# VHH binders against Uncharacterized protein AF_1353, part 40

Target 1, 325 residues: Uncharacterized protein AF_1353, of Archaeoglobus fulgidus (o28918)
Amino acid sequence: AEEKWKMKVIWHVDTSGEPFMDLSPDGELAAAVDWNNAKIYLVKPDGESVVFDIQGQDAVKPVVSGVALKDGVAYVLGSYEDFVGIRKYSWNGEVGEERHGWAGSVSDNILRSPSGNHLCYLITIDAGKQELYCDGVKMTLGGDYYFLNSVSDSGVVVISSGDGTHVFKEGNEVLSFNTSNVVAYKDRVLVNEEDFLRVYDLSGNLVGEKEGYTFSLTTLLRWTLLPTERYIFRYEPLEDTHVITWDIKQVETLPGFPQFANDHFVVTSKNGVLHCYSLKDFHEVFSVEMPEDDGLIKLSDDGRVMLVSGENGGYWLYVSSENNF
Key: E = the ipSAE of ESMFold2; O = the ipSAE of OpenDDE; V2 = 0.75 times the mean of E and O plus 0.25 times the DockQ between their complexes.

## First folded at step 28 (VHH; framework vhh_gefurulimab)

Design De (from Ae with Y53W; at its last look DockQ between E and O 0.01; V2 from the best seeds 0.00; counts 0 for: pae E 6.0 > 2, placed apart)
Fold by OpenDDE, look of step 28:
Structure De (fold): chain B 325 residues (1-325), chain A 123 residues (1-123)
Amino acid sequence: as target 1 above (325 residues)
Amino acid sequence: EVQLVESGGGLVKPGGSLRLSCAASGFDFRHYTAAWFRQAPGKEREFVSVIYWGGYKTYADSVKGRFTISRDNAKNSLYLQMNSLRAEDTAVYYCAAGPRFWLSMKEKHYDHWGQGTLVTVSS
């Protein structure tokens, strides 16, 4: 029997500005940033929420560049009054701060691994100087301007500069590519180069390739459509979501535009409706009407909690009707 | 040698104001998280307020809206402006400093402590 459930909105907040949000893999905690009002909401599946003023007593509103949940703590990356770095928020009201640069510095981006066991963020300290922080370890980057592309559950970190990519494991560079379209899943690397979709191991061995398959890193990051244990995802305009195995064989096509995926589920949007499909057998497990504007989607590992944003604000937390909190 | 010295304590009537100062020597507050704690007679020491090296400030619920923490890096000093004082604010107030911990509401996160200054709020 195919398992299905209904999703209901249990929490909603009106916000404005670019949506930065995260949902813990277990669905126990959601973080939603009200960008224009310099606030962050932490929300539990029962609808209970706490709110923090990100600005605090700063004279100016911070410029938030991202948020990530790790170990029940929301890490907010941004430029604050006197520093660039991290402010941390926990449900119990504890607040932390980690300064990495001065007011003239720039916060770049923050990423956590799918399971949340690794967290990295990148800061531009000065012109031509960046610092990459991963799990509390700092790496100084010089020369080119880098972007943080991917963080895997195995601690593989992917950064790119221009059309170049560097892959790090345990602080050591293990691979490099002449393309910026690189993401990692555990110890595997997915690479789009020269009109080929390729898969490498960390030793640089080619595991698979297929000509004509491509993906855009920016697209994947925006949609949070990262690889999973079993599948790679691909979307082309005016097409549906392709579910592909790591040997680069297409196994299924799911209707709609891809929004999110984890090891168990993939969420697509079609005609104003979000559809969640099981990656076990590709049956639809639930569907909900989405807000009028397309935003971001996060889904818990068990598919029972979903965080939805609008494009320019607003957050909705959905919970399975089967969940009794 | 690291030293913290509190001052500014005294007797004040309910509704009154006091400003506590903490002078640091041997280290720079810019590199530390600084906080105020207080201990009332017969009670455990409790968190009052913290200011991070980046300037973020937090307060215990009991003092929010009444107390203001600040620092002067040039003077290497920490301050606590206490307004609308109440009898329950009576305590020895301690200045504390610790390394760059993000958790700052517990005593264990602070390595350096002053000797304290007594604040008595009484009619």
Scores: ipSAE 0.039, ipTM 0.425, lowest interface PAE 3.5, mean pLDDT 89
Fold by ESMFold2, look of step 28:
Parts: structure tokens; C-alpha cells; sequence
Structure De (fold): chain B 325 residues (1-325), chain A 123 residues (1-123)
């Protein structure tokens, strides 16, 4: 039996409003947004933190719709007083903006790829017009009903409405589907078509499928299916987390809902407890009582830094000092 | 003053249709998640449908395929098209808006509520 790590809360803040947060894959920086008070916290794994006012000189409180960390910089997507776009914060303060649209424009959502090598955000300029920005490159979309589902490490970008999905690579549409339940991992596209889970390559070849392996988007916009390099984690209501290989075979069952996964760990939640499992052998690495009913989870690549939110406020940064995996 | 005002409720026979409307005023509706809830006599309010800015939407299992949620951000309005109505759909229907982006089937996550419009499905 392997020893469990001790995970300790080294930083906590009470906040209010929708949780928006990110943790860099190396665990060296966390970002947390106090939505109602227009604040952003940046936190290091030693517990040191800084706070910045996202409103700044604006007369109107911004409406934040997301945050993503890239290269030590927090990108805060929002609807600001006279523009829509990004305010950027590093440890030492505001370091830039990306300004688009006008005062009536609205921010939609922002995602980074799992490793952080790609960053995309979606904004609505006017009724019937959205713009997608990926790595600084703009694409104009004809409509105002799209949602950014997924950005992969190989630069695959998935955009959906309630009735269809478009998949892009390097600014070119490469696939489309008649369902909104589509996510990507590298150059593989996972699709819930009717009663099937299907996996496609970027040429449109079906490379795997299984009837009954459905998935969708739930509260806090969490996917019930999380792909990683070796495994896909899928939630079956009342049946826990199913661990699936890329040839679409179930090889393990883990208790609870899959809150977060990377290429080394999966974090599930059940009965108010977060459980972290190693993907080497599925042993439990640590468990932690959830601080609130529900929330968001991010974990560093090495499993030693975990950022947790409440669903209505509050953030907790957990750190391990143990090395036993 | 922040207001949500529902309309379009009434008496309808089983199998019939109604379209509910919700007019928002006193805030910028474009920045909100908007939802319909309903409350049958003696029951807690229950989730019916939610629509996110940009048009992403979902439904309670009991109404999937029969009800359609939509919004018109230019008119600050939310709609619910209800088809194939059943006696079990009888309830007061409430429009709700939540400044908490991405929330949710839970009524506690919505800060603004209408007064409701009664839908009665009976012969």
C-alpha cells in the first residue's frame, strides 16, 4: 500500500460571485477572481499572494467571464467600461490589455490548452457577430450563439452552439458535427453523437466508438468526460467515474465525479471528499474534505498544488510537501 | 429599478401550446444567464430550462423535446415555447436572471426573479 500525501491549505480567501480561477501546470502560480468585488488574486505555492483591482480607473465594474494563466501572466477576460477583452496581470501588477469591440460588446469565455501553450477567448461584438482570438490571431464568426468548448495542446479549437459544432486547426475548419457535445485532446476529437461516444481524427476518420458512453456539459460548465494522454474519464450518473482507454475500453472505475484530470492524476469528488488518483496504477494519492458543497478544481502536473473554489465564493490553495509517488 | 416581467400564461388543453415571454429592465440582460423555473401548488420551485449568453441551453428531462428556450438580447427578452403540454406542466412559471456567470439549475444562484405567470393545462 502506498502512503497518502498530506495536503495542507496554505492560502484562503473569502470571495463572492461566480468562481473564475486557474493554476499553472507547473503549480508555480494560481489566479483567483473575486467576481463581485472586481479583484484578482495571484498566489504562489508558498502562500504569498498579491491582489489587484480589475476595475482600475473605470467608472463601471467589469463583468468578468474567465481567467487563464500563461507564462506567469493572468489573462482576465471581461466586459469593461468601454471595451471587451483582456486585462493582464503579473506578480508586479497590470502588464497590458487586449481591447476589442465597444462598450456594448460582451465577453463569452476563455480557455487555455492543458499545457498552456495555446490560449483562446471568445467575445460577442454585436448581435450576430462574435470574434475568436487564439494566440493573438482573430477569427470572425457569423453569429452570437457560439461557446468555446475546448482548446487542445496541438491547437485544435472546438466551438459549439446548441445545435452544432465547428472544429478548427490553424484557423481552418477541419470538421463539423450536429451536436454540441464535442471536446478535443491533441488531434483527437471526442463526440457524443446521439447514443455513442465517437473519436475522430482531423481527417474525419472514425477511430473509435462505443454505444452508451454519452457525455455532456453540466453545472459550472464542467464536462462529464475528461480526456488525457492515456485515459478518458467519463461520469456515469449513479455509477461513478469510468476510466476508459483510447480504444474505448473501460479498465477501471473510480468513486465519484471526475472534477479534474491531467496526464498524471485524476481528482474525483464523492460525498464531500476530493480523491486524487495516480494514473500510473490508480492508487489514491491524497484525499481532502471539500470546503464547500461544490466548486472548481485545478491540480498541477506533479499533483502537489491544488486550487479549489466554492460555487458561490471562496478559494483554497492546497500544497503537499510529500514525495511518494 | 431591476425587473423581470413574465407574460403569456393561461389556460390550455392537453396537447396544446403556449409561448411565455419575460421582459427584463433596469440591468444589462446581455451579461446574464437566464432561466425558467416553475412551481406547482405545494411544491418547491423546480428548474425548467436555462440559456447562456451566446445561446447554449439545456433542459430538465421532463420537458426535453417539448419546450424550447430562447432569448433576444436586443429586446432584453427571454422566451419559453411550450408544446405538447400535459396536465403535469400546470404551474406558475418564473423567469430568473443570475449575475453569477455559468450558474445553474439551483434557484439560489439567481439574483433576479419575476413574479410568475400561471399556466394551467386542463380539459
Amino acid sequence: as target 1 above (325 residues)
Amino acid sequence: EVQLVESGGGLVKPGGSLRLSCAASGFDFRHYTAAWFRQAPGKEREFVSVIYWGGYKTYADSVKGRFTISRDNAKNSLYLQMNSLRAEDTAVYYCAAGPRFWLSMKEKHYDHWGQGTLVTVSS
Scores: ipSAE 0.116, ipTM 0.564, lowest interface PAE 6.0, mean pLDDT 88
ESMFold2 (binder alone), look of step 28: mean pLDDT 84; pTM 0.870

Design Df (from Cd with H31Y; at its last look DockQ between E and O 0.54; V2 from the best seeds 0.00; counts 0 for: pae O 11.0 > 2)
Fold by ESMFold2, look of step 28:
Structure Df (fold): chain B 325 residues (1-325), chain A 123 residues (1-123)
Amino acid sequence: as target 1 above (325 residues)
Amino acid sequence: EVQLVESGGGLVKPGGSLRLSCAASGFDFRYYTAAWFRQAPGKEREFVSVIYYGGYKTYADSVQGRFTISRDNAKNSLYLQMNSLRAEDTAVYYCAAGPRFWLSRKEKHYDHWGQGTLVTVSS
């Protein structure tokens, strides 16, 4: 029987507003946005933190729509006084901006791929015109209401609209669907269409399916289906976490809602407790009492660092000396 | 001062149509997710429809295919087109706005509420 790791809160801040946060896959940097006060915290696993004012010299408070960490830099997507786009922060302060649109433009959302090797964000310039930026490359979209669903480590980008979903690779549309519930992992595309979960390759070949395995996006922008290298974790209301293989066979059931997964661990929540399981053998690595009823979860690749938010603010950084790597 | 003001309610026969409007003031509507909720007599308030600030929308199962939510950010307005009305659609309809939560059906995510407009569907 393996003993559970001991996770300790080494940093906490009270904030307010919608939580936006990220944790680098190596666990060496966390970013947390105090939405109502327009602050961003950068935090290291030893508990050191810095804070920056996202508003800067603007006359109005920015509206933040997301944050993603890449190479030690926090990319803060927002609607700023005179533009929509990115303000970038590293440990020593603001290190750049990416300015688009005008004061009436709207920031939509930002995602990084699981490893952080790809970063995309979506903005609405005007009615009927959105722009998608991936790794510095712009693509202009001819509709109003696209949402960025997913960015995979192999560079697959999934965007949805009210009428369906478009899947891109290297700037070229490779697939489309009549549903908005579509995510990608590497070169696999997971689709909830009709009553089925379906998996397609980028050539459009159906490589797996299961009736009744639905999924959707939650209010905190988490998918109820989380693909990883070996397993897919799926939740349905009133059901636990189903662990399924890529041939769409259930091999395990874990208690609670799948809050976060990477290629090594899955974190679920049930009855006010976060549970982390190793994907090697599904033993429970640690558990902690949740600080609030709901929130966001990010975990480092080695499981040593976990960033937790509340639903309406508050952030906690947990650290352990234990790891499985 | 933040306000949401609904209008367009009234008496309609089954199978009829009605269009609700909600005028927002005192805040920048384009930064908000907006929704319609309704409360029938003797029941708890329930979700009807939500539209994200970017325009993505969804509906309660009971109204899917019959109701259409829309917004006009230039006019700070939210709308609900209600077709094929049924007796069970009788309720006070509330306009709500909240932060940029994705398609939230939870009342606690909406900071601003209107006073409601009554829709009565009766022969």
Scores: ipSAE 0.093, ipTM 0.533, lowest interface PAE 6.1, mean pLDDT 88
Fold by OpenDDE, look of step 28:
Structure Df (fold): chain B 325 residues (1-325), chain A 123 residues (1-123)
Amino acid sequence: as target 1 above (325 residues)
Amino acid sequence: EVQLVESGGGLVKPGGSLRLSCAASGFDFRYYTAAWFRQAPGKEREFVSVIYYGGYKTYADSVQGRFTISRDNAKNSLYLQMNSLRAEDTAVYYCAAGPRFWLSRKEKHYDHWGQGTLVTVSS
């Protein structure tokens, strides 16, 4: 028998502004930022939550540019009263701070790897000068304005400037491309070049390619390709989700738009319903009506905890009905 | 006061080029996503292009390969390089700014708008 379960809302909060959120891979901790009110919620799967004032003693409300969970700590990247950098929040009430830029600098974005074993964030210190922080190591970037595209579990970091991309491994640049559409998964790189989807290894060897399977980066999903250990999920407008193997052969289609994927599950949205499919055999394990239109989705590795944001704010934490936390 | 002011519009022949500029004032442009929209006579306003503060760009299918969006945060400015112009590109072009998190083609996601600049492509 196919394994299925029901999901129920266990926690909800009304918020407004940018829906920065994260869910730990084990589902033990969720972080949800109330952007307009300068607050962050940490939520456990049993529904217990704590809230922090991100502004604190600052005279000016901070501009948050992202949040990432690592080792049970929420890393909030933002522009604060007199600095740009990180404020860290723990469940136990501990608050940390890492100051990098100063007033006038801009926080760009923060990304963690799928497993959470790597954390990177990008800060614009001044015009033409950025600092990339990865696992506590700083790299100074000069020239064009860069954006942090991707961080893989193998420590591959992808940054782009204009239509150019640079790929780093252990602080060393290993690849570059004349396209901004680049995503890393472990030691593999997905690249949209011209009309081709291509897969490269870190030595620059072409592993696979297919014409017409192009993708683009977005702010909502970062990219229209969702790489996992076994599959690449691709969405084409007015089409269903393509399930592609890493040799770039299509093996399946799933209805709707891909919202999230990990190595075990993929979540799609169609007609206001979220559908979660097992990557073992693509059977649907659960479905829920979206609480609001077009939010962000995060799912735990075991598929038992899901964090959902609304388009205009709000967060919902779903837990499987069989979970006893 | 928040203001977006477009410039660079004018009359151009088919196949010609034009560069639009948008100057932002009264707010920190670095914290906004910026976009171009256009409205042709008798038609609804439509999406043209958007640029994320991080540099991600998207284009309408109708302008893909012909138009290039760019921004200069130091100058609080947005640009649209229009090449290979066609008669159907004739419209009032609007500059818009919205929250950084939204790379959207929907007007409702943009908080600030300019008054527009007219681009006429005619032989």
Scores: ipSAE 0.006, ipTM 0.262, lowest interface PAE 11.0, mean pLDDT 88
ESMFold2 (binder alone), look of step 28: mean pLDDT 83; pTM 0.860

